# Designs tried in a protein design chat: VH-VL binders against q9vjs7. Part 1

All scores and structures are predictions.

Target 1, 121 residues: q9vjs7
Amino acid sequence: LRYSQGTGDENCETLKSEIHLIKEEFDELGRMQRTCNADVIVNKCEGLCNSQVQPSVITPTGFLKECYCCRESFLKEKVITLTHCYDPDGTRLTSPEMGSMDIRLREPTECKCFKCGDFTR
Below, numbering starts at 1 at the first letter of every chain, in headers, positions and changes, except where a header shows other numbers; antibody chains aren't numbered by Kabat.
F, E and O stand for the ipSAE by ESMFold2-Fast, ESMFold2 and OpenDDE, each averaged over both directions (binder to target, target to binder). V2 = 0.75 x the mean of E and O + 0.25 x the DockQ between their complexes.
[cut] stands for letters that were removed.

## First folded at step 2 (VH-VL)

Design d10b (framework fv_bepranemab)
Fold by ESMFold2-Fast, scan of step 2:
Structure d10b (fold): chain C 121 residues (1-121), chain A 122 residues (1-122), chain B 112 residues (1-112)
Amino acid sequence: as target 1 above (121 residues)
Amino acid sequence: EVQLQESGPGLVKPSETLSLTCTVSGGSISSYYIAWIRQPPGKGLEWMGTIYYSGSTNYNTAVQSRVTISVDTSKNQFSLKLSSVTAADTAVYYCARDRVEMATIYDAFDIWGQGTMVTVSS
Amino acid sequence: DIVMTQTPLSLSVTPGQPASISCRSSQSLLHSDGKTYLEWYLQKPGQSPQLLIYEVSNRFSGVPDRFSGSGSGTDFTLKISRVEAEDVGVYYCMQSIQLPLTFGQGTKLEIK
């Protein structure tokens, strides 16, 4: 890859990030009732753990993998309010019941270098 | 048969830098991740760090500021340097090979050197 | 850091009898990939450690079938079905899910 990597160091941090979150709500018949969105600041894990894939004549796949990934070591549950709700026709909803939507998400409180794992099969 | 052999000074003075080497024989260094693990007299095992032959490293944060692990592929050797040593660094130092199977690194150390004793004293 | 705690610290068994060693981690060792990253090592007197078991229950090549590992989450057990004189030494568990890699404090197995 010819890109610079840490010179024997790693840097795995918990950082704040602003995301655009959109949630659609449907009734029991599958009809859209509303779409709500908001810009929300959440924690994310970002950084480098030493992780490398290189060609290899020794392995059956042709590659040798070294893998630690910056991942959440603890998650906490956070309730966020989506404040921009719209009906199916695109009209903004302003009532106390329909004008906002609370959703639960989990975000990292601490990030560490974990084995990357094998999620694809 | 793959073998690992540590070598070092035996005795190091406080505040100096400890230098150890691990020599690999009987196999290809290119298939290895090598860890350094130490054991103070009468105590348990402490992982110091791991290096891949490409030079990538992971270190124990407890010693991160003082430890450097490196590789010399032409000599089939790995090295550990530990700066600013104190009596707490007195230990048997081992190098060990991490298992690789189907390109998976287990951090399960299947081959160990015999260990080299390092005493930090004046 | 994940702390690994072994119990007992020492045990003495009559030859041919079973032995059991417990290892507890301060955090779950289960990865989202479905694997649990827990290993067992044996250090015989005056020798280097040797790998016995990886991923909780997989015996390393050449390890006798009298050794077995089990457990999940934070609680793990190493069992020796019939202890032999050559099994004397200190047993260590290790976690490899999170850096730094950490070992338990060790369990010394002695023959009566």
Scores: ipSAE 0.013, ipTM 0.622, lowest interface PAE 8.8, mean pLDDT 82

Design d11t (framework fv_tezepelumab; at its last look DockQ between E and O 0.03; V2 from the best seeds 0.00; counts 0 for: pae E 7.3 > 2, placed apart)
Fold by OpenDDE, look of step 3:
Structure d11t (fold): chain C 121 residues (1-121), chain A 124 residues (1-124), chain B 108 residues (1-108)
Amino acid sequence: as target 1 above (121 residues)
Amino acid sequence: QMQLVESGGGVVQPGRSLRLSCAASGFTFSSYGMHWVRQAPGKGLEWVAVIWYDGSNKHYADSVKGRFTITRDNSKNTLNLQMNSLRAEDTAVYYCAREYYYGSGSYEDYFDYWGQGTMVTVSS
Amino acid sequence: SYVLTQPPSVSVAPGQTARITCGGNNIGSKSVHWYQQKPGQAPVLVVYDDSDRPSWIPERFSGSNSGNTATLTISRGEAGDEADYYCQVWDSSSDHVVFGGGTKLTVL
């Protein structure tokens, strides 16, 4: 039997995506202090990957299918500012300290086809 | 409004020490990696050091390694640079700069905001 | 150590397109960022991640990166564009930020 592992790359790519982020902040006592949100653009991985079918004597069907999935090959962590903040009562916060929240978010910088189920990052 | 303000520059003799500070305001300081970049008179930009957002990691240029120490106090929104064993070649304007992207692994970062700089002169 | 190479100076006539190059070994595989510095001022980010631009930077500024060369392009050059321009990358092998030597742009 011959086994060949390919990358399965087809049209997996990094795309821009607009998402709505919401984050709650709690104090040291576990009480909600504020909720902040914003619409932001982040990268995502999207596309199709070619799966491979190999002959196999160890499977009942006589074949082994290797599935590939479009996933991030590199990640960045960027800081995003949530510009709409509200107190627990729903009142918008406008102070410089409480009116916005910076959060860290990881996003893909490169995408490629990986064998599905492999999580090494 | 985001602001970075450097201070602590001055004239010192070789071999002496100087401590620079950078006061940050207008953003969540503890969320950002911070850098020092310097520029000798009439010369280009030279990276000096970086400190992680939580202070967990630091890197230095070879030219200052062992002599300079980068620190931060997130409770005070301050970045510091302790410069020991100063040399004439350390004469420069020193900028603090905010890192927009933070790398995990082989990621490449850039600086979206800079302070006005503080001048350090090392001379006999 | 990783080295970025820029021409010391570039000159263009008003209204013409200026191109400032930044050379580096396989720089196309890195993210290149560009800064503008006018005399007596701090650097200002003008292009990041090869070709992205801050919203407050004019569309006249653009960037590209492939192979061994990154390029900052300034279309319709104006006198106000006279400045030093620096390219910058991160070198993962040394964990250093690396700047190019800078290019002085003159609009005459």
Scores: ipSAE 0.021, ipTM 0.654, lowest interface PAE 6.6, mean pLDDT 87
Fold by ESMFold2-Fast, scan of step 2:
Structure d11t (fold): chain C 121 residues (1-121), chain A 124 residues (1-124), chain B 108 residues (1-108)
Amino acid sequence: as target 1 above (121 residues)
Amino acid sequence: QMQLVESGGGVVQPGRSLRLSCAASGFTFSSYGMHWVRQAPGKGLEWVAVIWYDGSNKHYADSVKGRFTITRDNSKNTLNLQMNSLRAEDTAVYYCAREYYYGSGSYEDYFDYWGQGTMVTVSS
Amino acid sequence: SYVLTQPPSVSVAPGQTARITCGGNNIGSKSVHWYQQKPGQAPVLVVYDDSDRPSWIPERFSGSNSGNTATLTISRGEAGDEADYYCQVWDSSSDHVVFGGGTKLTVL
C-alpha cells in the first residue's frame, strides 16, 4: 500500500554459500541407479528489493503494484564433481565410472533487483 | 523406482473447481521443486505453476494466476493443484513434473521426470 | 512475453540427419532444453543445457544454441524417433517456463 521509493534500504548482493548437493540418478524406467553428494561453494543472490505501489489512472483499482526481487543479472556455468556416490543399498561406489558424477551448475556472478513475475491486484 | 502419479482429473462445468494431486515415490520429494504443465488436446505444452522444495516460493502462468493454487505436503510426498473458476480453455492433460535441481543455488529449471498426466475437461 | 518458434513439421529419410530449430530473441544467452513426446505418452527429456544429454539417451541426439536459434540434431534417423519435439527455456525476466509450439518429426 505505502509508496516507498528513494529509501536506502535496498540491498541485493552476490554471496558465497556452502551447500550440500545431492543428486539422484535414475534410468529411463525410473529405477534409481545411484545417489551422489558433495559439499560445494556456490554463489547466490541475497538481499532486499523495494516493492512499489503508485497511483495509476489506467488500472481499475487506481493503483499499479510492482514487486522487485533480488535475482541474477548474469549467470556463469560451472562444472562440479560429486565425489561421494552410493548405490541404492547405500554401498559406496569407487569405480572410475560410478564413483563420481560431474554436474553442470549455473550460479550468479552479478545480482540486481528485477521486476518479479507479472503482478496484478 | 521413481513414480509420479497424477489424480483428480475429470469432467467439470465452467465456473466450478477441481483439485489435482500428484503422488511421488522413489526419491526424496522434499529436495525437489515441482511443476504443473498442461497440454490441451492436439496442442503444445504450456507451463502452469511451480512450487519450491520447501513450499516457500510459488510462481504461476499469467493465464491461471488468481484462479489456481499450488501446494505440497512433504510429509505425505504429495503435490496439489487447486483449480478454481475453471474455463473451457483450461481443458487439458495436466502433468506433474520434477525440477532437475531443488532451489539452492541452482538455476537449471528443466524437467527430468514427468507423470503420465490426468485429463481435465471443462465443458457445459 | 517471450516466444519460442518451431517449424510445425520436419521430415527425414531413414539414416539421415534431422535438424529441428527453435527460434527466440537472443536465445543463445539462455539455456535450451528439449523434450520428446510420443502419442499418448508423457514428455521425455532428451537434451538439456543446450547440448548435454541424459546418460540413457543415444549419442545420435545432440544440441546447439547460438544467436537467435537453438537446434536439436538427430543423426542416423530411425522410425523410433518419430515424435513431437518441444524446446523450452526459463525466462528470468518473467519467472516463466516457456515452451516452443512443437515439431512433428516424420521418418520416411
Scores: ipSAE 0.012, ipTM 0.639, lowest interface PAE 8.4, mean pLDDT 81
Fold by ESMFold2, look of step 3:
Structure d11t (fold): chain C 121 residues (1-121), chain A 124 residues (1-124), chain B 108 residues (1-108)
Amino acid sequence: as target 1 above (121 residues)
Amino acid sequence: QMQLVESGGGVVQPGRSLRLSCAASGFTFSSYGMHWVRQAPGKGLEWVAVIWYDGSNKHYADSVKGRFTITRDNSKNTLNLQMNSLRAEDTAVYYCAREYYYGSGSYEDYFDYWGQGTMVTVSS
Amino acid sequence: SYVLTQPPSVSVAPGQTARITCGGNNIGSKSVHWYQQKPGQAPVLVVYDDSDRPSWIPERFSGSNSGNTATLTISRGEAGDEADYYCQVWDSSSDHVVFGGGTKLTVL
């Protein structure tokens, strides 16, 4: 149960966090109709991943660095209601139709270390 | 007013390179994952590549992997696609499209807005 | 790699209901999104998350998703609905986006 200290092991994990969500709604002509927001609790991936450096004849420096980043590996659907909606002039919208916005998103339920961007040149 | 405007298309010979750009305005560009999607004349939509909101991760369709590079500059509200070693089958209209990022790895995974596209023709 | 299959075409009489299918292995476990594309235009989102619709899309557009089939339903079809329709999912195992092959809807 107790995690060993000082081993250098990766510690990429899924944590709860509070984030400020903002969603802009546009009409079919691309004009903003409202902005909705809320502070919500969602999962996020956080932690350290090992990176590796090895000799290489391919790179200009003679070394190949493989960076690894803590990112989501499995997602699940979550419905969130944004309860603070405003028109383009900044006026609070309170009607049942425009005063809130439900959004569906997928959030992390597992996190792993993945190779960062496209490193093979 | 929200806009996505692609540019950089043209006619090139096989084996050559092109760089596409997508200029964003009227929305918070750094809140979106960005994609390139292409459509060959008379054919369906084919996803090409994605770059995450902060540029930290990229994925490519197998048909372009190793030849295309997606990048973004959030300070300039631009998305780019460097296309190397072009082939006839890369001939298509190329669209940029956006996917909302809610933070902490949470995404919408649909495209609520698309640019009008830029045509790339690869022919000898 | 995940594959989505759509019929190449669907025809309906004006005023009738069109149903456009999107087949995929266990597609019911995924969120399915639908786009309309008229000739010479960019795609436009009409349904997302299986059954939700942007506020400017009329209620006669609806969607469902279960098992191996997602369906876009367009009630009271009209000439303005003639377009190509694409289904789309996000495949989390590859971080790839997958489109169906498209369905041409004809109202005649």
Scores: ipSAE 0.017, ipTM 0.666, lowest interface PAE 7.3, mean pLDDT 84
ESMFold2 (binder alone), look of step 3: mean pLDDT 92; pTM 0.946

Design d12r (framework fv_roledumab)
Fold by ESMFold2-Fast, scan of step 2:
Structure d12r (fold): chain C 121 residues (1-121), chain A 127 residues (1-127), chain B 107 residues (1-107)
Amino acid sequence: as target 1 above (121 residues)
Amino acid sequence: QVQLVESGGGVVQPGRSLRLSCTASGFTFSSYAMHWVRQAPAKGLEWVATISYDGSNKQYADSVKGRFTFSRDNSQDTLYLQLNSLRPEDTAVYYCARDTMITFGGVIDEYYGMDVWGQGTMVTVSS
Amino acid sequence: AIRMTQSPSSFSASTGDRVTITCRASQGISSYVAWYQQKSGKAPKFLIYAASTLQSGVPSRFSGSGSGTDFTLTINSLQSEDFATYYCQQYYSYPLTFGQGTRVEIT
């Protein structure tokens, strides 16, 4: 048989990762109001996916390679609180309303193998 | 008092349109994702659509894609569901529901179910 | 789409009974399951999320368990106010899906 169906098992998982997050906030005139940061735990997709080959009448070798990458199949929004806020002069903000910033980011709740290079949403 | 109130239901013929509204009170509406869920007479619950806190992300059930449009007006604390090209199988009580938030490791997390529901509004599609 | 199947579809019970309702997902959904109670003519009420976490204000006689594909709702000592239809719901992946419901009726 000239065909390969790929060998080995897939291993695509959702893993926790610590990132350092920085967000700047601007007013309606484009002036910086504050910058906030924190180290936060977020999900990421990590793992190995099978690469596949299939017959092709177009290629000189008679085969077309397909690469599969571990990517998010479902995203959800998560509110992250940034606890280190500073005014434009670099002074630490400590008031209840300005001393922290809630931001929304998307993180994977499910990871699956998709064709490599498929970057739409 | 946290509450949601639906309105806009009625009796229409197939092919017609209705606009449902859901007004929120007693909480910071602009902070929550929202859902529409329907229930046909003597049937179970069916999810219809989800809209994110700012309206930028929307999800629809396959049965209503292209016919129903979900929107929100955070300045009015109101959700809208535009129902177009109505079919007899769309006959149901339509509920709006607030998405739940939980605290996880000092972080607020979303999309864990629906913790506050309106009373529902009845949509009947008959010829 | 993930199919959620409840069993039984209905049953009769008496006040004081221990009641168990099962919910099965057509694929692994971790612990991303919520449970709701719906009384006749009323909107659903949120009972449990993350398979086993009770919503604030829900009586402790209610409990949930399970992970992966099999989930259970238990009512330890059924009260007159508990006669209702119960629904499980997965929030692991879109489209969101509910079980068909389990109706608990008085004997």
Scores: ipSAE 0.000, ipTM 0.549, lowest interface PAE 14.0, mean pLDDT 81

Design d13v (framework fv_vorsetuzumab)
Fold by ESMFold2-Fast, scan of step 2:
Structure d13v (fold): chain C 121 residues (1-121), chain A 124 residues (1-124), chain B 111 residues (1-111)
Amino acid sequence: as target 1 above (121 residues)
Amino acid sequence: QVQLVQSGAEVKKPGASVKVSCKASGYTFTSYAMNWVRQAPGQGLKWMGWINTNTGNPTYADAFKGRVTMTRDTSISTAYMELSRLRSDDTAVYYCARGDIVEVPAATEYFQHWGQGTTVTVSS
Amino acid sequence: DIVMTQSPDSLAVSLGERATINCRASQSVLYSNKNYMHWYQQKPGQPPKLLIYWASTRESGVPDRFSGSGSGTDFTLTISSLQAEDVAVYYCQQYYSTPLTFGQGTKVEIK
């Protein structure tokens, strides 16, 4: 049988994106202690992955279409510092303990084109 | 330093079930998928399926669906493969093999590490 | 399912001579300049050992007399100068799609 593939460029990359993050911190009594924010640069996967269409005797339509998605090939924990902290009344906090907040997030360190349908669920 | 150590040989009667274990060490267990491959006497390798060790979600080859169950216990870094309703043609050596990084499919795309194998004999 | 077919089923080669094993996939396993195809060596009583991955990359610790070549559907494993310890069964595998499949194996023996 015959095989045909799209001729578009594959371009699955780890790109930097600037996002605005806000995190509220509550004490053990459920009262808001502070709100911290920052504009931070994080990685994201973005791009185009080639698709394949080939004749098939197995499928009712006579064609098999393979789907490829630009996805994270590895996630890494990144610690970022939120540098603009405010108390509940909107007053800027400047002490070493309260003036900044470290948060952890996962971001892609590598992106690749993977088949979209190999996962259960 | 990476090691996969499998449970010992088993002899079972037709209709029984067998559960093979594969204990991992030398790496973060939940970071890699675990695959199962069997080899009947004098024959080649046949892939049975894999399990995402982080989520516990398995994917089975069609030839074994309905009879195979793959699980894991993250507290002891051990993967399990249970095959039910055993037939004499299930006599084989069963291997575990470390595969993909579980956060993304196919990120590590070859079987770099294998267990030593577990011989399962099914006879009346 | 992708069917992997090896040839020959067995071959006998004299010590120091070249051994060549072929593997054909029923469909292309090439995507984005990468061949989802690997070679394993299995000695009697032992588990398979990764020999070559991505069609042509030699695994760490594998002697340089082993080389892989090919792309798409046709692949070759070459042992440039057969040594006694190379007596084994060699398997190709596709990792392009599930179910993962292996070739039937090629037995390499000393002539």
Scores: ipSAE 0.000, ipTM 0.527, lowest interface PAE 16.2, mean pLDDT 81

Design d14l (framework fv_lecanemab)
Fold by ESMFold2-Fast, scan of step 2:
Structure d14l (fold): chain C 121 residues (1-121), chain A 121 residues (1-121), chain B 112 residues (1-112)
Amino acid sequence: as target 1 above (121 residues)
Amino acid sequence: EVQLVESGGGLVQPGGSLRLSCSASGFTFSSYGMHWVRQAPGKGLEWVAYISYSGSTIYYGDTVKGRFTISRDNAKNSLFLQMSSLRAEDTAVYYCAREIAVAGTDYFDYWGQGTTVTVSS
Amino acid sequence: DVVMTQSPLSLPVTPGAPASISCRSSQSLVYSEGNTYLEWYLQKPGQSPKLLIYKVSNRFSGVPDRFSGSGSGTDFTLRISRVEAEDVGIYYCMQGTHYPYTFGPGTKLEIK
C-alpha cells in the first residue's frame, strides 16, 4: 500500500506521555550513593511530516531532499521530583534529604513539521 | 541568468481575490523550493509562503493561512499565489524567491522584482 | 514566533569608514544538527533584496570580501570594512531555524 505524503496528510502533535525516569547518583570515586525514579507526565512530539528524496546533478549532495520532521518548535524547562529513592542495597530511602531528588527536564511546548536538518544521507 | 518575474498585482477591494504569478527562467525550476515574501509600504520584509520543489510540502505564515494558496506548475516554470479574503493589511509588494532543496541550506539566493497588491476601497 | 531585532535602525556612515550592524534573536538560532540559519540581505532603493551572507558567516557568490558576518546563538553582527556609495540601502537579518521564518526590522545605511 503506497503512502503519498501531501498537504493535509501531515499529522504533528504535542502529546502527553508518561515516562519512567531513573537517575543514579555517584560519589567522586564512582560509588553509587542512591538511585531515584518516578513516573512523570511529559510532552513529546509525535507524527508524520512530508519526506522524499530524489537524485539530482545540480545539488552538491547528489540529491534533492524534502525532509520534514515532527519536532519541537519551542522548549520549556521544568523541575520534576523523583520520589522513589533507594540505597545501593535496594532499601527505600524515606528521609526528607535522601528520599527525593529534583532534576531539570526540557520538554516541547509546541511541535511543528519543520526541516529535519543535515542528518539525512 | 537566473530570472524571476512576478505579475498579477493590482487594486482590489477588501474581501476580494487576486492571483499572483512568478515566471522563472535561467535555471532548472523543478529543482528549487519557492517562497513568497511581501513588504508593506515603508515597512520591512514578511515571509508569506513556501512550496517544495515537487509541490508536496507547503507552509504558510500565520497571517495568511486559510486565505492564501501557493501552487506551482513545473512544466511551465511558474509559481502562483491565490489570495482570497483580502484585507487592507495585505497591501504590499509581493516577491517570489528561490531556495535550493538541500538539507542544511535554506537561504533565498535570488528574488524577483516584485508585484504590487493594493487592498483599498 | 522568533522576534528579530536590529541595532542601529539608522546608520549614517562616512565614505570609506567601517560599519557594523547588530542582530539579536529572541531564541537561539542553533538548529538540532548544529547549523545556525542566520542570513543577511541588502535591499537597495527601488530594488528587490539580495543575499549577502548565509549561515552566519558565509559570503554568497559575488559578494565583496569587505562584507563579513559573525556571531553565535542569539547575537550576530554584519560588518562592512570600507563602506562604498553602492552599499546604501536597508540591511535585514533573517532567521530560518524556527518556523515561521522571520526578518529583522531593517537597518538603513546611508552616506553622510
Scores: ipSAE 0.000, ipTM 0.584, lowest interface PAE 11.7, mean pLDDT 83

Design d1f (framework fv_firastotug)
Fold by ESMFold2-Fast, scan of step 2:
Structure d1f (fold): chain C 121 residues (1-121), chain A 124 residues (1-124), chain B 108 residues (1-108)
Amino acid sequence: as target 1 above (121 residues)
Amino acid sequence: EVQLVESGGGLVQPGGSLRLSCAASGYSISSGYYWSWIRQAPGKGLEWLARIYHSGSTYYSTSLKSRLTISRDNSKNTLYLQLNSLRAEDTAVYYCARDRITIFGVVTDAFDIWGQGTLVTVSS
Amino acid sequence: DIQLTQSPSSLSASVGDRVTITCRASQSVSSDYLAWYQQKPGKAPKLLIYDASNRATGIPSRFSGSGSGTDFTLTISSLQPEDFATYYCQQYGSSPYTFGQGTKVEIK
């Protein structure tokens, strides 16, 4: 009984995305000791969600539109190694202790279609 | 110090409904972390029930999803669990728990902070 | 759902013993998202290890975790009197989260 405008297909999914990460490390005195970076592959939510339009007496346009966005429904932490470390003068660090840095970030493991911008946190 | 206190347990009848509360103190539940309900039947192991995500999204155990509702009230700093169509097998201690948070604000889905639990007995 | 099987289901040990508990998953645990908990009678579980090998804050160094994929191990290098308890593994690599059946460590 309800008509959906657009394709009628929903394809919200987790896809891999390459991002560039940069992290700075400071000593006990607050001085920069090194900067590390890397290009890493992480999951992101991507896809199209159905929108619906129905006649409405309540709205000024005569139609009620419901919009759905593909968003993360579940996040997981991932440990990433940054392999390009530099000292404050821009010299590359290659020692086992200083040549790499582990950081943690969260990535989506599940994505779902939720109403756009209508969540109370 | 973060503390979680469950309430709402006690004796309930088969076929009825259960609504548990988990009051958080020392920390705001609206600050962006994840919260779960876990239960343990007498003398048995742990069973994860439901989780609420920062955005308000919810996840449920496969076997119980049709009977469970997890929710929260940020103004009361309280989490809730509702379980419908109660059976004798639902007799358990019910815990609420929070994900582990590191000093840098990074969250893991392991449960660092647990409430003391509330006993629910389902019998006629 | 990922099923976790702990081995042994129970063991008897003496203070000073090395105790090893294994957790085997029915399928690979994504990113080795596996935790270990200690539970004493009448108390809530206490987090010991997360992400397979990281000790939680305040947990003694005698507790260690290892493993990846489907095979994970909790080791207590020198059992203390306060370590007699039931231990559970838990995976959070996929929904629904699941726990192992538990391993009871009893005094010999």
Scores: ipSAE 0.000, ipTM 0.516, lowest interface PAE 15.1, mean pLDDT 79

